# VH-VL binders against f1miw6: the designs that were tried, part 15

Target 1, 251 residues: f1miw6
Amino acid sequence: MPHFAKPLLRNIITRNLFNSIKKKQCLQYLQTLRTLQYDGFTTVYFGETDIPESLVTGEDFSDGYYMPTPTWCVVHAGGSQGWVPWKYRMFLRDELCIKQEDNLFFEFCDVVKKAYGKCAIVVKERRRQDATRPKEGKETEAQAHVPSVVNLTSVTCCPEVAKSYGHKLLTLPSPYNYLNPLDSAWSSLKWFIINNRKEFCLQSVDGVYSYQYILFSDLISKGIERINLSKWRTITTKVRRWENYYLGKLS

## First folded at step 22 (VH-VL)

Design qa
Fold by ESMFold2 at other seeds, fold request of step 23:
Structure qa (fold): chain C 251 residues (1-251), chain A 121 residues (1-121), chain B 111 residues (1-111)
Amino acid sequence: as target 1 above (251 residues)
Amino acid sequence: EVQLVESGGGLVKPGGSLRLSCAASGYTFTDYYMHWVRQAPGKGLEWVGEIDPSGGSTNYNEKFKSRFTISLDNSKNTLYLQMGSLRAEDTAVYYCARDYESGDWSGMDVWGQGTTVTVSS
Amino acid sequence: DIVMTQSPDSLAVSLGERATISCKASQSVLYDNKDWMNWYQQKPGQPPKLLIYAASTRESGIPARFSGSGSGTDFTLTISSLEPEDFATYYCQQYYSYPLTFGQGTKLEIK
């Protein structure tokens, strides 16, 4: 009996259990979402995307002029009503701080409450780093980790903050990317950036990051504006067709 | 004057591949999702999948996802269907169609003439 | 997948008479008080043409003799007084759920 076969069988069995848990979580998510929608909650998808600076500049770094380019994080939210009337946020990876994240989610919850009333705020699941790096000889819990706080890279999304505004915070299970209309919105934003970046190219100046931030912010703002209500309605309608597919498949 | 024109169909052996094209004109290509739909001889219509030209997002009939890839070239206003590992049952007329979305209803409002794919030994 | 079943498979009708085509969905396609299904017409050697959307609304340029009715799982296409150009195959199609699916078609022939 080969000793290597036991670790491989354990990995296959663990994957099957993980997939079963994720299917159950997806079904629970969809059932909860539909109940909240029936009860008059407005669905709002809150999320982020990474835009590397090279996407905006079009620079080829093969000549070694620049060190590895920084990545910008854009945070926004939307749904079948379009982008929420909330100023999106843009961060460099290294500019984040804990206090800013707390204030941001409070502000967001207040804005969507005033705009839509009670909301079902959907945030995409992120795996904790420890859950993806099993240590030698350690075994994880039999149950999947479901954190009480759902985090974006740049923002802490606290369920109690959402609840204090009458909202419900929902976690979208990570394997089910078709269920997040923000993924399509981000793809459209990146498409706009690629096709319009030459009109916004920077020249070399002192204070390179500050000038690039201003021009970059203008390009992103225009790209977000181009993703209008009609586009959002199309995207969310197509997500609903996937929701109906998975409700049938998983039930 | 909205027009869709398919091409690239032909005879291919089982296990082979083909790339179909759909050239679009008379409208803003990036404003509308685009579908591929096929029709076997003497049979009904079968949806293959769709793509968003303004971001590349795709939705496939899972039946085809492992063998078929939908893509496009915005500079040519052209939709593509790459078909691999072809089988006799893939013999069909392949249509491209424009997706109309109002938010409250959807429909394939413009269709091409189709291009014929025949898979046989 | 949602199966759309049409009845009959073929139908022979005289000019000026009424034709009725049935479409049954394997599950409800009703959402937000709207039925997410369409009817298409396909003449021989031609691509399909959108005829009726949202179960009952005629597409632009479609004659008033075409009407759609029904809700949920049961739908009907009616042609009130057949004209020579109406002899074609008719398909229902749902867009409630992926994959998008069509009925098997109903061929309308001259008697």
Scores: ipSAE 0.823, ipTM 0.938, lowest interface PAE 0.5, mean pLDDT 83
Fold by ESMFold2 at other seeds, last read:
Structure qa (fold): chain C 251 residues (1-251), chain A 121 residues (1-121), chain B 111 residues (1-111)
Amino acid sequence: as target 1 above (251 residues)
Amino acid sequence: EVQLVESGGGLVKPGGSLRLSCAASGYTFTDYYMHWVRQAPGKGLEWVGEIDPSGGSTNYNEKFKSRFTISLDNSKNTLYLQMGSLRAEDTAVYYCARDYESGDWSGMDVWGQGTTVTVSS
Amino acid sequence: DIVMTQSPDSLAVSLGERATISCKASQSVLYDNKDWMNWYQQKPGQPPKLLIYAASTRESGIPARFSGSGSGTDFTLTISSLEPEDFATYYCQQYYSYPLTFGQGTKLEIK
């Protein structure tokens, strides 16, 4: 049955085409980013991370028993000037699809305009599950040719809202995680949580759930404070070395 | 005084594995990225990679990424290099180094004395 | 990868004389009007030591006889009057792009 050889070769060719498209998107992203930076736009990375409650409590659910744990979504933004002076948000993941705050991006755009002037707002691209389902090509083409909105799972990021404040909204291609300094910031936050959670959970053992939430919020706030301006400058400088690597590799 | 001390080097056969350690003292370990750099006998310096002790973020020289893993233990102020599938060309002195980052320049401002890895039959 | 090429590979110089070591990057390491490269000194049996950062700025404790110059792709380390402790191998290193890369080294020997 030589039939099996043809599907393998076609799969390899399909993967090469997909990789070529993503490489072109990355190069376009980097060229646009550098043009905006030259034109005086302040770069701001806007994004989210998930913090499961098991990370905070220290309870282990990975040993072959799945117990549903609530997951919190933290939304914040930062860049070479540190965290944006905008109050970060926390959302409970199980309620997120019902309570997505569509006006939050409008508020964010106003705050960064007042703080920095015109910004290049960078949001990471969402991964797609329908990339392996070709039968709905028109819907796929509509997203590729005329994307109407860029979404985090918790926030709708509309390019026209950004434009109305003098900003530019950029999408960072999903395979290129080294180009997002927020990933390093989120890793630092999670390490802080793991190493300090016992101190912040003391009253939750003795008290009510309001104490537990307050300690959790305090833990997050303290972890964010630990990622100071110096740390942000280090992270963004290291991201620039990856930017230079990819500009050289992909050009 | 700031001090970095490598250990764990030795003789290993091709295809084998080895874990190097770098014990840090005299400064706040979590404030500085840490590098591994190697030097083959009679040869120049080659950067292996770096890690952020305050978050675990790593940046590797792609040459080593499939065979080498950088990790750390903050409770011991210790940096590790796990090396697998070792080859003769991995024979070198391995240094750990502290990263200084000012935003306007960077440099490896403190180095250990190195530990020697020999890959030989 | 950015290749850093030094010349000469070795240099023999008398005490009190001037030594000049060059380093050429395979692409520019200039960003935001700063050159993202350093010079290191390595004596036999010792780890490297940072000498010059940002192409031209001496690290604290480095004698004034060491100086760095150049920009973009072409860099020079100059030792204006050699002392016995200066006989070592010298490396340039770029940190403009990953992976970080070093030159092959220039061995400075007593003539």
Scores: ipSAE 0.819, ipTM 0.935, lowest interface PAE 0.6, mean pLDDT 83
Fold by ESMFold2 at other seeds, fold request of step 23:
Structure qa (fold): chain C 251 residues (1-251), chain A 121 residues (1-121), chain B 111 residues (1-111)
Amino acid sequence: as target 1 above (251 residues)
Amino acid sequence: EVQLVESGGGLVKPGGSLRLSCAASGYTFTDYYMHWVRQAPGKGLEWVGEIDPSGGSTNYNEKFKSRFTISLDNSKNTLYLQMGSLRAEDTAVYYCARDYESGDWSGMDVWGQGTTVTVSS
Amino acid sequence: DIVMTQSPDSLAVSLGERATISCKASQSVLYDNKDWMNWYQQKPGQPPKLLIYAASTRESGIPARFSGSGSGTDFTLTISSLEPEDFATYYCQQYYSYPLTFGQGTKLEIK
């Protein structure tokens, strides 16, 4: 076989090893989740989404300008009981926006403990691509269980904080987006924004940034409200069908 | 009066493409997931997938995901099924159906009359 | 995929008599003490119609002669006294797991 075929075979082998690790992580996640549910833990999905300002205004910045569009980050949580009774947070995403992330997660753990008792708190794994090429012959595994904390972009989620409230923090492997009902909730919020933004933008014809922020907050608040208990029950039921699929497929 | 009306079926050659439509009326379109289900001649029912009109979230039968796309137009209360790379085994009556979800059960509680797709030379 | 297997594939029954159709799932569809499966009726040239949901509950407008029973993997549809309009094909369907799957159908014919 030519030299070009040998590098392609190594790429295929590396991809197969990565897929095997992610399948193992998914199966471990599902087995742990079901054990916690059996043990009386309430499942709560804690997460974030980005809402670029252009989504709210309808402006198209694809004309070749490299100016970054402002992006808002919304942090919230929910489950089969609906949104948790915790005020969602909005952060303007920039490189120097510093916040007390540990205090926020501590507050969240306290609120869900009071509302539901012990919880299985699920956070989606966030991984950037590894630029380092895999070393052949080394048994190097990506052990997702190694990180001391599980981080959202805007919030640090410390397992020891969760444990101190009797909760268990779980990491959902990133390739398995069907297993996160927040993805459907975020899609519904963005759908609401796209279909209702004109009514809120007309109210802000003054063009002042502070007015636009107030309008964005009202739009987001209404969009969150429209994702009611019935919607949450629907999306969590559909996620359970994916859980059952993957439990059967991966076992 | 809840009503679903499919259209866009017809004769198409293997390898071709076709888009089916399902016009919904008599209810709040965005409150219910919508399914596509097909039935080959003389055969049983096969679930293709579903979509959330209030967010665009989809769940596909993985068998079809690479060739079929479910979409919608909320301004027209219309569900679509885009089918590509069609094969003879895709010959079927295609139904749209409304998903009822109570939290304790679900079911396809309203069905259209179906539209026939024939894939043949 | 969960395979739903119906028995028999067809049967012939006289008007006024009782018909019994079985459905077996390849794995349990029981979750949280509920059976996540439905029954549908399909007359020739017509779409399916939801008949029984959650294994045993009749949909609105379905005559009392239709009943569903069973749990886990084994389910039964019973028609207690056949009417002419009941001669159709019947499908069980699970919604416990994706993909949603239907049984192969049972054709009920007049004897």
Scores: ipSAE 0.824, ipTM 0.938, lowest interface PAE 0.5, mean pLDDT 83

Design qa
Fold by ESMFold2 at other seeds, last read:
Structure qa (fold): chain C 251 residues (1-251), chain A 121 residues (1-121), chain B 111 residues (1-111)
Amino acid sequence: as target 1 above (251 residues)
Amino acid sequence: EVQLVESGGGLVKPGGSLRLSCAASGYTFTDYYMHWVRQAPGKGLEWVGEIDPSGGSTNYNEKFKSRFTISLDNSKNTLYLQMGSLRAEDTAVYYCARDYESGDWSGMDVWGQGTTVTVSS
Amino acid sequence: DIVMTQSPDSLAVSLGERATISCKASQSVLYDNKDWMNWYQQKPGQPPKLLIYAASTRESGIPARFSGSGSGTDFTLTISSLEPEDFATYYCQQYYSYPLTFGQGTKLEIK
């Protein structure tokens, strides 16, 4: 039997352990979410997306699988009640490594408490680079470790801060993207940008880079506005159909 | 007048590919999810999948996901179904349908006339 | 997948009589006090038409002789006074869970 056959079998065993851990995490997440909903918690999804500036300008990088132009990170939250009445945040991606502000999560918790009362705040699990690939022979169990503090790349989400407002912080397991309605919201925002960016570009005839930032903010703001309450109700309802699918399949 | 018109059906050999189109008119295309539903001869209805025209998000029946792709062109108000690795079992009338979502219910309230796909040697 | 099982597979009913079609879901489709299922009618050579949504609410333009009832797993479509245009196949459909699924259909024939 060839030597590569033995490493392949070990790789398959490692993936089975990883999948088992993620299945358990997903089932636990769904059961906890449904218990909190039964107990009167309002579900809100808190997350981020990257918008490369080339998407806004329309520059064609037909060969590019990476984005050499600046990339913006948009942070917002929503649920079946629509966007949270909280001013979304935009960060230039280059600034993220020096601009870690855990006070933003504190302010967010205060806003959603005032708007909805106690909330189940859902944050997508951040997938570490190369941590999901067993190139080092490490256990799948170690790759699925959930830290005490759940972070977006731009914001620290502390469970104790959420608890101090009567909220519960939940982590959505990374491989279950159908369970995050923000992914659909972000897709709609990016579609809006692609289809409307030319109308926001014509007003920047002098000082192009400065005026393009102004157009960027208006374009994003209008795109967020177009994802209205009706849209949010639709995408959260479709996520619930996936939740029902996974609850049946995994239990 | 709300109208959905499918096209692109025909005879194709097993293992072949085919792209179906659904042209929509008489309403705001981006306001409604769009579905593909098929019906084999003498059989019932089978859901293929859906797409959100305002964002491109798709949800598929798992049995078709590896071979079928749903897409659209908002500038043409047109829905597409790309079918690959076709089998005799894929012989059916393929319908496109508009989905209304009220928050308390949803339903496929407008259907096209269908286009026939026949997979035969 | 949620299996929607209709009974009977076919039935023959005299004009002016009542027809009753049953649909049973393999698991409850009740969520938030709503039943996430619909009824469709399909006449020969035509696409399906939405009849009843949310288990019991008639779609616009559907005659009052059509009614839906039931909850959870057991649903019924009733046609109170059968007319010639009601000769068709009827499908129940759930939208509680992906994939969306239809019943196998009930063919209603004039006796």
Scores: ipSAE 0.762, ipTM 0.908, lowest interface PAE 0.8, mean pLDDT 83
Fold by ESMFold2, fold request of step 23:
Structure qa (fold): chain C 251 residues (1-251), chain A 121 residues (1-121), chain B 111 residues (1-111)
Amino acid sequence: as target 1 above (251 residues)
Amino acid sequence: EVQLVESGGGLVKPGGSLRLSCAASGYTFTDYYMHWVRQAPGKGLEWVGEIDPSGGSTNYNEKFKSRFTISLDNSKNTLYLQMGSLRAEDTAVYYCARDYESGDWSGMDVWGQGTTVTVSS
Amino acid sequence: DIVMTQSPDSLAVSLGERATISCKASQSVLYDNKDWMNWYQQKPGQPPKLLIYAASTRESGIPARFSGSGSGTDFTLTISSLEPEDFATYYCQQYYSYPLTFGQGTKLEIK
């Protein structure tokens, strides 16, 4: 009877400890964010989304042997002032642009400094995909205050680069998705793609076959442009209501 | 003229399901978040949740999130509330409402007439 | 959740008299020097109608006899001279935090 209880109790204790650590991280994030806002820092959310080519073309992979279609990564930033006045970036998911990654964050910090002054730059923590069940025999102690360089898939975000421009780099804890207005902006971009991709299609006929071309860069650019300042103000106001909810719930 | 018209209410057994509709007209549907708000007989107003028609982003009252789903069909300018595992306490008039956002204030500036859901055995 | 508590639950007032309805939030709804709360009016058999937003600003088309005041946690709706169309239930509502919450309502009746 006691033998059967110990492994289950250890898993329950480990899960509760992990949840307690994430709760503390969320409270620390929110308290830090509000302190920075009070101190005159402009909040800027820096992030990425994946746009699979199938979303743009509408094609299904069940058509036999085809080359896998690429997934594009879009990198951009925004906040209550709208999109940052910075040229968004598009990368193939498998591209290796190490020099570009280092340059991009440095350039980004310079642009937001010129546009807004000192910023609280928020980057979402990478999500752990395989936390679906507890692993047997392994206990994880949470480490406090041991962050490495915060990375998007395509860009290295160095805290010391941000600090050199007078910015503060903040990590948004993974399980608190409602706190990231970029998620709503990305949903709106993908909605635009689905509903407008045919309008960016050029019809080509060579006498025997009919071909369609998608002006992919123009489609993405117009989709981003359509998410205007008014939309950004709405999204960020709604995120603030979630911030207030979590400040009350987790305190 | 801006109009919101709810439908799909009726009598449902406990544990049953029901889908409510809200047809919008007279404005650009995708420019405004949309709310569902309910009112039990003789009771006050209770916020259910909201959705962005321009992207599908949702915010729920967590009380309902496990049983209720807000969705939409932009081709029909229609908002939906899918209600499952219904209980007697879900008996209410259900309103849809348009969200006005200025950045400095917000409000439900246009309301439908409501549709009545009755959950009884 | 932020609880919005109205008082009284009901009141009876004669035509032409002044009516005062209170709303107390369980925590401050003040952010960025703005009070994130509204007042709604609901007549029997009708949906609610936005009356006052941001605590004190009348919505377009609302008569000047309606006014809102207060800040932080304590708010007041005042109707300076009651008309027959003003007999309704009044709700305060906060939008400072999710979930959005309404007060329990104050029913205003003819005395």
Scores: ipSAE 0.827, ipTM 0.938, lowest interface PAE 0.5, mean pLDDT 84
Fold by ESMFold2, last read:
Structure qa (fold): chain C 251 residues (1-251), chain A 121 residues (1-121), chain B 111 residues (1-111)
Amino acid sequence: as target 1 above (251 residues)
Amino acid sequence: EVQLVESGGGLVKPGGSLRLSCAASGYTFTDYYMHWVRQAPGKGLEWVGEIDPSGGSTNYNEKFKSRFTISLDNSKNTLYLQMGSLRAEDTAVYYCARDYESGDWSGMDVWGQGTTVTVSS
Amino acid sequence: DIVMTQSPDSLAVSLGERATISCKASQSVLYDNKDWMNWYQQKPGQPPKLLIYAASTRESGIPARFSGSGSGTDFTLTISSLEPEDFATYYCQQYYSYPLTFGQGTKLEIK
């Protein structure tokens, strides 16, 4: 008969190892962030969200005969001062589109430098590398510690580009989603889309038939505008309460 | 007038479940986070959690997260607290409260009258 | 969790006299030159009511006889000349860190 205790013990052991590593990463992140804030760096959260077209159209009209609907990516940044005065970007998530926008990060760094001065730019870890990955071989790879990048699926974020503008690039560990105010902003955008997509339809009536169109970019633009400075101050204040919780808990 | 009215309290056996409601009026419901706060008989106040009506984001007191769920219906301007696996120590008056955020301070500036939950054999 | 400890648990004060209630946080609630704590008043059978926010600022409509002071971990609510409507239970509350926590309450009674 199956040994239920062994699978549960294996899960507990691997979870404990992962939690220990991620707790250290979170504490390091928070301590670094607070040091940078004390040193006069403005905190800016840079990130992306996916908006599937089914969210905009209201229904998944797939019937097994048609291709899956595409997904859009919105890239933006914000903090306690509101959205960065940088025009958000939209990319279609197909393989042809995403790669063309790799160089936006240095433009972003210039804009935030001019707007706020030196910034602590926070990007959420995408978790492309497994921390438990074993390395084969006896000798280590010496001297090959080039700066690593933090990638969004549509934008490459290079620490040395940030440094050249006087910024610091920080990576937020992935299991700590409460520490990213962009997650709340994205949820509010998606809520706006769900509740307002019908009001952005164009209609025509011709004989017996009617037609509807969705002004996608107008809908997204209005949704982003509705997340105003007051909303940003609210969500960053609530994130700070989680930061204080984790600083107390992990210290 | 800004008003919050809780309902749905009552007597429940241990292990049972109950859903509380909080009807909001007199303001733009989606502009403010909403809290649930409870008060056991003769005891102080205990924060349960909060939700953003404009996006569904929640923050829970970890003590309750496994058994309590905060949700809402924006079409009815109504906040809900779903309580499961109830215990005797969950006996309390449950309040909903509006969260006011100014950037310089925060506070629960409007409270309902509360609804009483009694968990007893 | 940040524990907010009030002192005393209750006190009896004559009308027109001064009442002082202390609140001590288990950790500093000071951030960005602000103290992230409030005071609430609760009368029997009623919900709490916000009195003082940001440690020292009265909510609109709160009489001038209520004042808050202190910073960091040690806070005080003072009622300078008690009126009949001031006999209630008072709670401090921090919103510096999750979970939000309240003090155990201080019951203010008429002598």
Scores: ipSAE 0.814, ipTM 0.931, lowest interface PAE 0.6, mean pLDDT 83

